# Ledger of designs, part 24: VH-VL binders against Arf-GAP with Rho-GAP domain, ANK repeat and PH domain-containing protein 1 (ARAP1)

Target 1, 186 residues: Arf-GAP with Rho-GAP domain, ANK repeat and PH domain-containing protein 1 (ARAP1), of Homo sapiens (Human) (q96p48r954to1139)
Amino acid sequence: ASMGDTLSEQQLGDSDIPVIVYRCVDYITQCGLTSEGIYRKCGQTSKTQRLLESLRQDARSVHLKEGEQHVDDVSSALKRFLRDLPDGLFTRAQRLTWLEASEIEDEEEKVSRYRELLVRLPPVNRATVKALISHLYCVQCFSDTNQMNVHNLAIVFGPTLFQTDGQDYKAGRVVEDLINHYVVVF
Below, E stands for the ipSAE of ESMFold2; O stands for the ipSAE of OpenDDE; V2 stands for 0.75 times the mean of E and O plus 0.25 times the DockQ between their complexes.

## First folded at step 16 (VH-VL; framework fv_gevokizumab)

Design a4 (from z2 with heavy chain T104K; at its last look DockQ between E and O 0.77; V2 from the best seeds 0.00; counts 0 for: pae E 5.6 > 2)
Fold by ESMFold2, look of step 16:
Structure a4 (fold): chain C 186 residues (1-186), chain A 120 residues (1-120), chain B 107 residues (1-107)
Amino acid sequence: as target 1 above (186 residues)
Amino acid sequence: QVQLQESGPGLVKPSQTLSLTCSFSGFSLSTYGVGVGWIRQPSGKGLEWLAHIYWDDDKYYNPSLKSRLTISKDTSKNQVSLKITSVTAADTAVYFCAHRGWFKGYFDYWGQGTLVTVSS
Amino acid sequence: DIQMTQSTSSLSASVGDRVTITCRASQSIRSSLSWYQQKPGKAVKLLIYYASSLESGVPSRFSGSGSGTDYTLTISSLQQEDFATYFCHQDYRLPYTFGQGTKLEIK
């Protein structure tokens, strides 16, 4: 069940990434990379919902202002958007295949499998995965300040991207693998 | 048609509290994303943002005056009020209220302004 | 705080002239910049938002440009009614700030 539209129904930017994703990622990149607990901490529910509603109505018209929109509200809006996607970021059709790939013992084989799976995603999904993982790679580069290393980000984004209750360790493993191997996978 | 009108005392003595009211029509502070702000202009000088308030009662103040400012709204009356405590001659200015949209940040509709003079 | 500087406080021009008014921010404001027109006895009027977007009902002779720290308002062919004071305003970061204004006067 989802409150939002499908990924393909979103307003897309110049790179075919949903504008809602790029607005949130851009704001966090400019204002939130050194924020302690970024993505782990939750924003206020009502403020997060108001922001998400504005972005769903017309993401192109939303310009986030430092000092008015708290980074935790923006990060929560992005996570809610991803969690509410009807088919999920990795699609229902490919979800189990992605999770099974995380169990491959040989790291080089596992990385090769992720690259193959990325090619099979719809173009908008693939572009969005790349943008998100690129952003999370950047976030963990500031982990000394923000306290969010690869493992912490994987705990948050595994359930978010695979739309689980957080008990399936494979979802976190996929996200962790993609961040750790960002340069060679993408 | 969006209209805003400022009302104030005209003359205020030093050390007293200045109270201003913005009455508006053509929009409501019950509407998602609506805000109203206050800007002032001393004679022959530039504009200074003072404060603004949004439909959800979030409030923002210019830090240079924050200890003296209080903004509030009455949604049912279509009014926003600003109080400035402990006024001095430096608070003599034309005071404007203006509409702004959430996430837009610019002031698209302004009142005509009301002059407030701080003098004995 | 982000300081907005309009380097020219006053300028004189004739009807028909092309006029350029500049505004510099003390740091990048990522095009979160608006231009306002002020005439005595009238409400302040929004002309340009997001650096280059023309507000509805504003004549097309007005245009805005710039990015980062440097922004420009241009009037392509000055009209009698355009003699006024023009302010830039940043809405990127609190506290939001205005330039000191540029008064456009008749030669």
Scores: ipSAE 0.107, ipTM 0.678, lowest interface PAE 5.6, mean pLDDT 89
Fold by OpenDDE, look of step 16:
Structure a4 (fold): chain C 186 residues (1-186), chain A 120 residues (1-120), chain B 107 residues (1-107)
Amino acid sequence: as target 1 above (186 residues)
Amino acid sequence: QVQLQESGPGLVKPSQTLSLTCSFSGFSLSTYGVGVGWIRQPSGKGLEWLAHIYWDDDKYYNPSLKSRLTISKDTSKNQVSLKITSVTAADTAVYFCAHRGWFKGYFDYWGQGTLVTVSS
Amino acid sequence: DIQMTQSTSSLSASVGDRVTITCRASQSIRSSLSWYQQKPGKAVKLLIYYASSLESGVPSRFSGSGSGTDYTLTISSLQQEDFATYFCHQDYRLPYTFGQGTKLEIK
């Protein structure tokens, strides 16, 4: 997989969220919340590639248009961007500590641990995680329509965010926990 | 500078196919991000977007006319063509072609338009 | 479809006047709004894009404002060459749509 620049090297908005992430999340929020299998379905390879390359080149210049960009192409571009982060969204240094936190049995203790870990992330990473999890929380609110409950989203984003290729179930568990406890963790 | 020029038959009979050509200069449809679209304006009425095409042959149509529209490009000739089948009096209008950037998302350069009248 | 409404189809003004043209969308178009000038026998000219950005080469007397559903084109001091038809355009959602136009005439 082609690796892009680090997360902090991206064009950033006022809230330290990369514009590329904001563009994708914003579009999906507007156009894709009720789309069946959102984030599970793959976009067209050529369209996804074109979009991702354009976003990486200059995210501020990209204006996604409802009906012109397919939501699955946008979601695939976002996933690929996150997957290809050189240091990962949760950083290589903190990766194992996040996975380990998912094994905490006491829910209150686990939530507390996730809060601590969030503080350890670089500001851009922390802001991006919050934005993404907030978005996924919103997506799962429409699970009756889009068929993407918390568990299904976790299956998709676990490997993506932790770059595990599905080999470690704990990655999904972390994402699942963060979505389920979004209100208290963030 | 960017220039576009529309050409058409001027007069078309009902049920026939209307063929339009947009010839342009100052840009190329081989360039990444470049697109060309068609817009029409019936006399005394507003503008209506019809279709547009991009450098990679990606095509978009107005849903209300999609079944009757075919847009294509000839990059080597710097031309974009639009065909409208089964025309009626409702298709009488001035037809414009315009440059559209994929990144920008709006029409930044327009032709002068060509009048097409549908009449028996 | 998103409907674009220019409630004023025609407006009379004099050289030097401040002129305001309004455009309303049937739903929010999130500043994906452009303004164009149309004159007979001439190519349509882009004036404003993204609601308030002035196109290169366009005189500074033209300005755009607005958000959500309501947008405005302003000519601070009308010049003789500004008498034309102006229309708004949304490129937020397919199918892309246009206002009906406002013809600016000499008083």
Scores: ipSAE 0.609, ipTM 0.861, lowest interface PAE 0.9, mean pLDDT 95
ESMFold2 (binder alone), look of step 16: mean pLDDT 92; pTM 0.935

Design a5 (from z2 with heavy chain T31R; at its last look DockQ between E and O 0.04; V2 from the best seeds 0.00; counts 0 for: pae E 4.8 > 2, placed apart)
Fold by OpenDDE, look of step 16:
Structure a5 (fold): chain C 186 residues (1-186), chain A 120 residues (1-120), chain B 107 residues (1-107)
Amino acid sequence: as target 1 above (186 residues)
Amino acid sequence: QVQLQESGPGLVKPSQTLSLTCSFSGFSLSRYGVGVGWIRQPSGKGLEWLAHIYWDDDKYYNPSLKSRLTISKDTSKNQVSLKITSVTAADTAVYFCAHRGWFTGYFDYWGQGTLVTVSS
Amino acid sequence: DIQMTQSTSSLSASVGDRVTITCRASQSIRSSLSWYQQKPGKAVKLLIYYASSLESGVPSRFSGSGSGTDYTLTISSLQQEDFATYFCHQDYRLPYTFGQGTKLEIK
């Protein structure tokens, strides 16, 4: 596998979702939902790197088991994978339009705009966004335990998904909106 | 220990609906990650994936045949069914069902297959 | 769709021979490749998964190799029971597809 592979070039499972995303999300769902600071805490660099390399090489051959993999290593691998996508999860072409949508004041109009933008994404990207946001929605349901509410998750994933260095607050706003309006947007 | 067995009508007339049943043992479709798929093989030709279904009733179809295919499961009976509507001679084949893991992605256990001939 | 090509439809060999069967994908499938053995009247048998992983219970004389678009199934020393048809399969991307098969016959 090449480090420069696009999302659509990844090993794809059912529903056009990369297997690497399935592996990480599935493991975190079963082992990390109540982990304090999930997605905020960083894993060990060496372990995260090894895991990510293995997943990129062949995600289907990677076995993640509770006790063998730390949730922070898995979450870090997922974040890095998403961050390092050559075209970004929302694509370079559509990135600004997503950020602009976050500035819409009317909530109904904003939701409609997000729905329109989702249709414009490549199928693999759209499927991946839906899967990821669905997962994050689930994570925030346990915010009383894991301390990761919608806002905190948005702070983490905004820069990750839009490949910013935290310079644009609108990135977090998009993620926050998608999580809050998951049911109606998707 | 894992076993699958296909059953079908043997002979079907053109334009009719072909109904197939896969009966299995050694696993359950109530278990997380478990799936069952259908593959067919025309005489002297390669294998063609048709559809598969998972424990959570998630279904996937070959796009070339999607409009004619319906897959379903009866977990209590350990059965998976496939229906193919508007059959033609091109649907003459041996039909296999096979176990499929959600994560693994390959078919690790197969039935022996059942021959279905479409003829007037 | 990803096309899987087994250029050799039939191959003749003798017991004890080293046999290699090739499979080529129309695009890279990143080792999402499995090999199956088919005999008349018997269930299709999984031999190799993930390009090179030997399925449990399969004799060690079977091995798989390859990456990207090109893959091979090798039988180090052919046995009488190995005469059959062999198929490659990709599960990299929907729709999943198979090779046309290679029939291994007795010389």
Scores: ipSAE 0.121, ipTM 0.687, lowest interface PAE 2.6, mean pLDDT 94
Fold by ESMFold2, look of step 16:
Structure a5 (fold): chain C 186 residues (1-186), chain A 120 residues (1-120), chain B 107 residues (1-107)
Amino acid sequence: as target 1 above (186 residues)
Amino acid sequence: QVQLQESGPGLVKPSQTLSLTCSFSGFSLSRYGVGVGWIRQPSGKGLEWLAHIYWDDDKYYNPSLKSRLTISKDTSKNQVSLKITSVTAADTAVYFCAHRGWFTGYFDYWGQGTLVTVSS
Amino acid sequence: DIQMTQSTSSLSASVGDRVTITCRASQSIRSSLSWYQQKPGKAVKLLIYYASSLESGVPSRFSGSGSGTDYTLTISSLQQEDFATYFCHQDYRLPYTFGQGTKLEIK
């Protein structure tokens, strides 16, 4: 790992959101909300890798241009950045606690638990979770066109954010719960 | 020291293909993030972006001329070429090549330009 | 397509004057705006990128400002070498487009 690999080592924007996350989210919000299969489809490996390398080196110098960067390359770069975080977005220390919270049967109790867990995250992690979930809420608002409902997004982002092999249904449940309860959790 | 120089035929007949070459020094298209673009300035009009190509052979064309444009590179010769098919008097212009970075987007080094006239 | 309009095609000023050249985009370009100087017989020169960032080697009397759709190039104290044509350019959305130019003539 080089300098700038962890979330705390990233260049930050005005709201403690890493610039790399902001650049990707902003671009997909501008150009990708109606793209069929957004986040589910893979970008080209070489273009995704080069984009990610540039963003890790100096995210502030990267200005994504409409029509030059394909939305699937940008979405793949964002997912890979999140997947590769050394401590993960939800941190290793809290990972199991988040997953266990998803098993709470009472929905009101579960939401309250998520709010507690968010307070425990480092400020940058908390701001990033809020920004990502807000963005995913907007993506699913266009599900009639992009075909990415909350469940589909949870299948993609559960393993990505909790850094699992894609067989852990609890990771997807956390993401689904956070999207469904965005207004009251955040 | 970055330098670019355009070369072209000067005079081209209507319906023929216009071929332009940009020769450059001080940078290489083998280097990550490097691109070269073509811009033209028709008489009495402003500047018009035509196309650009990056080190990885990724190419972009102005949609208004896309069917007529072909950009290519020869990395070993430090050259980028532009072809414009089926030319008309509207293609009479000064043609510039310029360096740009993959994500920066601006053209930081330009050639002197070469005049191309399309005449009957 | 995003159209870039420089409302003034030419303007005259004296050495020492503060000169302002404006550029308007047909839609927001989110500060993805550069300014170029074109002199006869010389290569085009980048002055300003990202609306307000000064290119290395460009005199500090040049500055850029603006956001959204409205952008300005300012020369705080005009020098004899500053007579030229000035172009704005957006690199936000393909096709990238230029303003038609403003010719600055020194009296």
Scores: ipSAE 0.189, ipTM 0.696, lowest interface PAE 4.8, mean pLDDT 89
ESMFold2 (binder alone), look of step 16: mean pLDDT 92; pTM 0.935

Design a6 (from z2 with light chain S31D; at its last look DockQ between E and O 0.05; V2 from the best seeds 0.00; counts 0 for: pae E 8.0 > 2, placed apart)
Fold by ESMFold2, look of step 16:
Structure a6 (fold): chain C 186 residues (1-186), chain A 120 residues (1-120), chain B 107 residues (1-107)
Amino acid sequence: as target 1 above (186 residues)
Amino acid sequence: QVQLQESGPGLVKPSQTLSLTCSFSGFSLSTYGVGVGWIRQPSGKGLEWLAHIYWDDDKYYNPSLKSRLTISKDTSKNQVSLKITSVTAADTAVYFCAHRGWFTGYFDYWGQGTLVTVSS
Amino acid sequence: DIQMTQSTSSLSASVGDRVTITCRASQSIRDSLSWYQQKPGKAVKLLIYYASSLESGVPSRFSGSGSGTDYTLTISSLQQEDFATYFCHQDYRLPYTFGQGTKLEIK
């Protein structure tokens, strides 16, 4: 098991998405979409740490069952996994380019730029971005119940995915743009 | 080190607007994830959440009082204010302000409260 | 609205006793529950968050348990400074609501 492994070094499923990502996303889709503050609220530190350690050891063997895992522990494990990626989901090489794309004034040009940047990502990274943004689009569809609109999700996932200190408004803008334009980008 | 202090008028006549100020130190509303909320307690009764505001100016109000409540902040002065319009005797209470984390959702530091009495 | 019910408004106990205070939510709140202590003339103090996590600086004699709709605050060995009113609070669903309070009277 390695905390520092890249996405392509993880156990992968049939769609080239890391099993750890799939397990967490699937669980939250089934059990967490109506949970208020999902992804915003922190899980219990010790439970989150134990879950993440188990997933890193052998994600294929981990079974996430309602009643055995709190949704906030699962969401926190996913966030920590993404935060801890050594090269990040968008890669260190492309990080600045993604952040600069968020500043494009013309919306159609910005969307086209994001599509270009997605093609440049390694295949596993691209598949994982699509799966994650698709999931977050689904989460915001329940925002009247869970209180997690696109803006709130961007606040959480901008810093998480770009591995910043949380004051980088460009990272949040990328995530917000990708969710808002999910249909045309992916 | 974190301290919050409420200030208010003490006595307010029915139908007037109640204005409250929370002054705090040991944290800043410019800090990512920071919020301040207002809770009240009628004499000998339970606590009622009224409103809260976050560092990014996002605001939440108790629906039962929302039409009468206005929350605002002055980040440079470390202050949050609450206005309650058209007060009645039911608004007589001790009013608390408290720190609230956007990521946590609970109130971890409270002021000592200020009594407001609505009386003719 | 989620109603939080503390069925006991007042509870008497002696120093050294194990005390249990209960809180029931009208629907599942998925551990989004905090316990607060209020002493006369003092600021309210957070004791427990996320149903069972002890706030820093709170004595270890305090603990929280429960899940779903039923939650419990326990004081394992009551001290005289524990005379206070205890409130539960849910932050699962707007509007956020408190229990009515349980006044713990020493003796």
Scores: ipSAE 0.022, ipTM 0.645, lowest interface PAE 8.0, mean pLDDT 88
Fold by OpenDDE, look of step 16:
Structure a6 (fold): chain C 186 residues (1-186), chain A 120 residues (1-120), chain B 107 residues (1-107)
Amino acid sequence: as target 1 above (186 residues)
Amino acid sequence: QVQLQESGPGLVKPSQTLSLTCSFSGFSLSTYGVGVGWIRQPSGKGLEWLAHIYWDDDKYYNPSLKSRLTISKDTSKNQVSLKITSVTAADTAVYFCAHRGWFTGYFDYWGQGTLVTVSS
Amino acid sequence: DIQMTQSTSSLSASVGDRVTITCRASQSIRDSLSWYQQKPGKAVKLLIYYASSLESGVPSRFSGSGSGTDYTLTISSLQQEDFATYFCHQDYRLPYTFGQGTKLEIK
């Protein structure tokens, strides 16, 4: 997989969220919340590649249009971007500590641990995680329509965000926990 | 400088196929991000988007006319073509072609338009 | 489809006047709005894009404003060459649509 620049090297918005992430999340929020299998379905390879390359080149100049950019292409571009982060969204240094936190049995203790870990992330990473999890929380609110409940989203984003290729179930657990406890963790 | 020029038959009979050609200069459809679209305007009415095509042959059509529209490009000739099948009097209009950026999404350069009348 | 409505089909004004043309979308188009000028026998000209960005080469007397569903084109001091038909356009969602136009005539 091709690796992009670090998260902090991206064009950033006012809230330290990379514009590329904001563009994708914003578009999917507007156009894809009720799309069946959103984030699970793959976009067309050529269109996804075109979009991702363009966003990486200059995210600020890309304007996505409903009906022209398919939500699955946008979602695939977002996932690929996150997957290809050199240090990962949760950083290589903190990766194991996040996975270990998922094994905490006491829910209150687990939530507290996640709060601590979030503070340890670089500001851009922390802002991006919050934005992404907030978005996924919104997506799962429409699970009756889009068929993407918290568990299904966790299956998709666990490997993506932790770069595990599905080898470690704890990655999905972390994402699942963050979505379920979004209100109290963030 | 960017220039576009539409050409058409002027007069078409009902049920026939209308063929339009857009010839342009100042840009190339081999350039990444470049697109060309078609818009029409019936007399005394507003503008209606028909279709557009991009450098990589990606095509989009107005859903209300999709079954009758075919857009294509000849990059070597700097031309974009539009065909409309089974025309009726409702297809009488001035037809414009315009440059459209994939990144930007608006039409920044237009031709002067060509009038097409559908009449028996 | 998103309907674009220019409530004023025709407007009379004099040289030097401040002119305002309005455009309303049937739903929010999030500033994906452009303004065009049309004159007989000439190519349609882009004036404003992204609701308020002035196209290169367009006189500064033209300006765009608005958000959500309501947008406005303003000519601060009307010039003789500004008498034309003006169209708003949304590129937020396919199919892209246009207003019906506002013809600016000499009073």
Scores: ipSAE 0.848, ipTM 0.920, lowest interface PAE 0.6, mean pLDDT 96
ESMFold2 (binder alone), look of step 16: mean pLDDT 92; pTM 0.934

## First folded at step 19 (VH-VL; framework fv_gevokizumab)

Design b1 (from a3 with heavy chain L103I; at its last look DockQ between E and O 0.73; V2 from the best seeds 0.00; counts 0 for: pae E 4.3 > 2)
Fold by OpenDDE, look of step 19:
Structure b1 (fold): chain C 186 residues (1-186), chain A 120 residues (1-120), chain B 107 residues (1-107)
Amino acid sequence: as target 1 above (186 residues)
Amino acid sequence: QVQLQESGPGLVKPSQTLSLTCSFSGFSLSTYGVGVGWIRQPSGKGLEWLAHIYWDDDKYYNPSLKSRLTISKDTSKNQVSLKITSVTAADTAVYFCAHRGWITGYFDYWGQGTLVTVSS
Amino acid sequence: DIQMTQSTSSLSASVGDRVTITCRASQSIRSSLSWYQQKPGKAVKLLIYYASSLESGVPSRFSGSGSGTDYTLTISSLQQEDFATYFCHQDYRLPYTFGQGTKLEIK
């Protein structure tokens, strides 16, 4: 896959998860769960760039080494990858429906709606969302250490995943809801 | 064809600084993803990674020796240098330089090594 | 640090023999293992990378296997030129480390 390709055009691993996403999530899970400000802190621009380029070129060939790659570079690469998806992780077609779902007041109804929306996503997108939210759920479990609770993660990933400039609070709300209700939504 | 060749002083006195040079051909440290590392081997013993440097001047050191190691590159000369300060008899070894890919992560091409003896 | 331990420091074998050398890591290195051949006066040669991938130009009689902490280098039919010292190497975590080496000698 080349830079700018759709999510489904990426090298896919097990369960239709792009290898690039798996590599980043896997490394951060191993080395970054207790890192203060994980996903909030920015990596070095040059290192983030070279990592992202390499992953986009051939994610299967990239092997991240513990102690060599900084977790903030990896997290920045992942965020940038997700942000730069041509169709977005939730797809352009479904983006508004996801944001609208966040306005549902009844929690049970909201959860049900998210389940419905997940089914509407392409398989790769659905698998990726599940993997990412699962990972973020794990990250927030260490919020006492890494200072990244559900709300903080939502602030970061809302704009990233919905490709907004942070002006639409509903984006963060969707992410927050998915993390909070991970067990019942997925 | 990738080739690497180590050069050093052969003999160094204790407490002095050991300077090593790796000259290579068949690749360039201006190329993305290219790196060069140093590994040493005391007589009759195993290999020990010391340091490596990448095309973008990113450097990594063995923590046990970090305070004494300095790795640098001269891209124009196709050379990588390693300095070890405050040497002791424990630093007596054959020193190798090797090509390393940032993406691949293993040493795929090695020099033949140069013996350095630390003695009074 | 991750310690790499090879099954034996020395091994005697004859031409034509099947030879296996084992390398164990003190913790999982997730297939970030390479095998090297060392001969006196010659450059160290990469044989296997990523646990089981054969380096270009290396004879097919060499193979690597394993996962987690345990890895094996196999020479299916030993040739005269194969008598040398073999090292395993992990590049999973800094500092990168090597096994102590296995010297393969002629019986």
Scores: ipSAE 0.759, ipTM 0.891, lowest interface PAE 0.8, mean pLDDT 95
Fold by ESMFold2, look of step 19:
Structure b1 (fold): chain C 186 residues (1-186), chain A 120 residues (1-120), chain B 107 residues (1-107)
Amino acid sequence: as target 1 above (186 residues)
Amino acid sequence: QVQLQESGPGLVKPSQTLSLTCSFSGFSLSTYGVGVGWIRQPSGKGLEWLAHIYWDDDKYYNPSLKSRLTISKDTSKNQVSLKITSVTAADTAVYFCAHRGWITGYFDYWGQGTLVTVSS
Amino acid sequence: DIQMTQSTSSLSASVGDRVTITCRASQSIRSSLSWYQQKPGKAVKLLIYYASSLESGVPSRFSGSGSGTDYTLTISSLQQEDFATYFCHQDYRLPYTFGQGTKLEIK
């Protein structure tokens, strides 16, 4: 809802994803994959807000320090960034089309539809979806330790990415489908 | 312009507490993202990070010395203090304070240093 | 703890030489590395942050490179004022640590 907070207005890295996203994903990959309840647990409100403020001011200058930033604060900052995107990660224009695709019963047709929809996203959005889903795939690979399987991640990231109140099960289904079919879709 | 200056006792006896003060100008610890740290250098040796404190009063200590270190700030006086308890000859060093940004992490402005000698 | 190693403790060079100083971390520090210059009687000076970003007011003959565990500081054409001790520093993981230093001396 903040004016000027769109993905295209963020600092971008060499892979055309927002530096905010890269910083958080990289830190969680290095320090948080074995953390119990990662992404499900909430960080401290004040520390999460301060981290997000620093990232919004100049994400390129933010270098997360193991031992200073808690993984739950970083994960909460990433979720807030994604939830607060003015147009959303999947864009308002395509949001319902993505949710409708989750209702396709034939898995092969559903996967093909997701691939088509990815091509239609703006380039920065597409790169960001790929980076995030790739990361969540890695998180669930450690689910025996962190207790966050595909379903748990979908419950968290469905509402976050589609900016819902959690009453729409289709959002979680999209996220779950993308993680489960990561190799074929991406 | 940013300036930092260390102040200390010069000479401290073994087993006593070493108290250091960093006085600075050109920035304030009331400012978002501002931090001040302490680094020391024994004669002819390398640099060792000791502790730092941020504008929001978060504090971080070198674990090898943590039981002996206390860092604090007085924002209205533009000062940061460091106490080191139970000093020995190994604590003889030049002590620096330096400015750092929250999670940028590097020390961009340093004081000139103050020598502290621990000797009977 | 992450150990920072500068394998060369002392290096002799002449004015005009290209000098390279190396720093190795015991594990990846994700480019969270800075380079500092120390001269006797002077405050320590930041030269490079984030492995390769040049600090304001530092001459362009200084440059940094590297990633992961291996980092370098390069002085492209050594000047008289560059004879000093150079330290690398990691700020990725507590406790933050410095290399042992490389003293650059006139030959």
Scores: ipSAE 0.301, ipTM 0.733, lowest interface PAE 4.3, mean pLDDT 90
ESMFold2 (binder alone), look of step 19: mean pLDDT 92; pTM 0.929

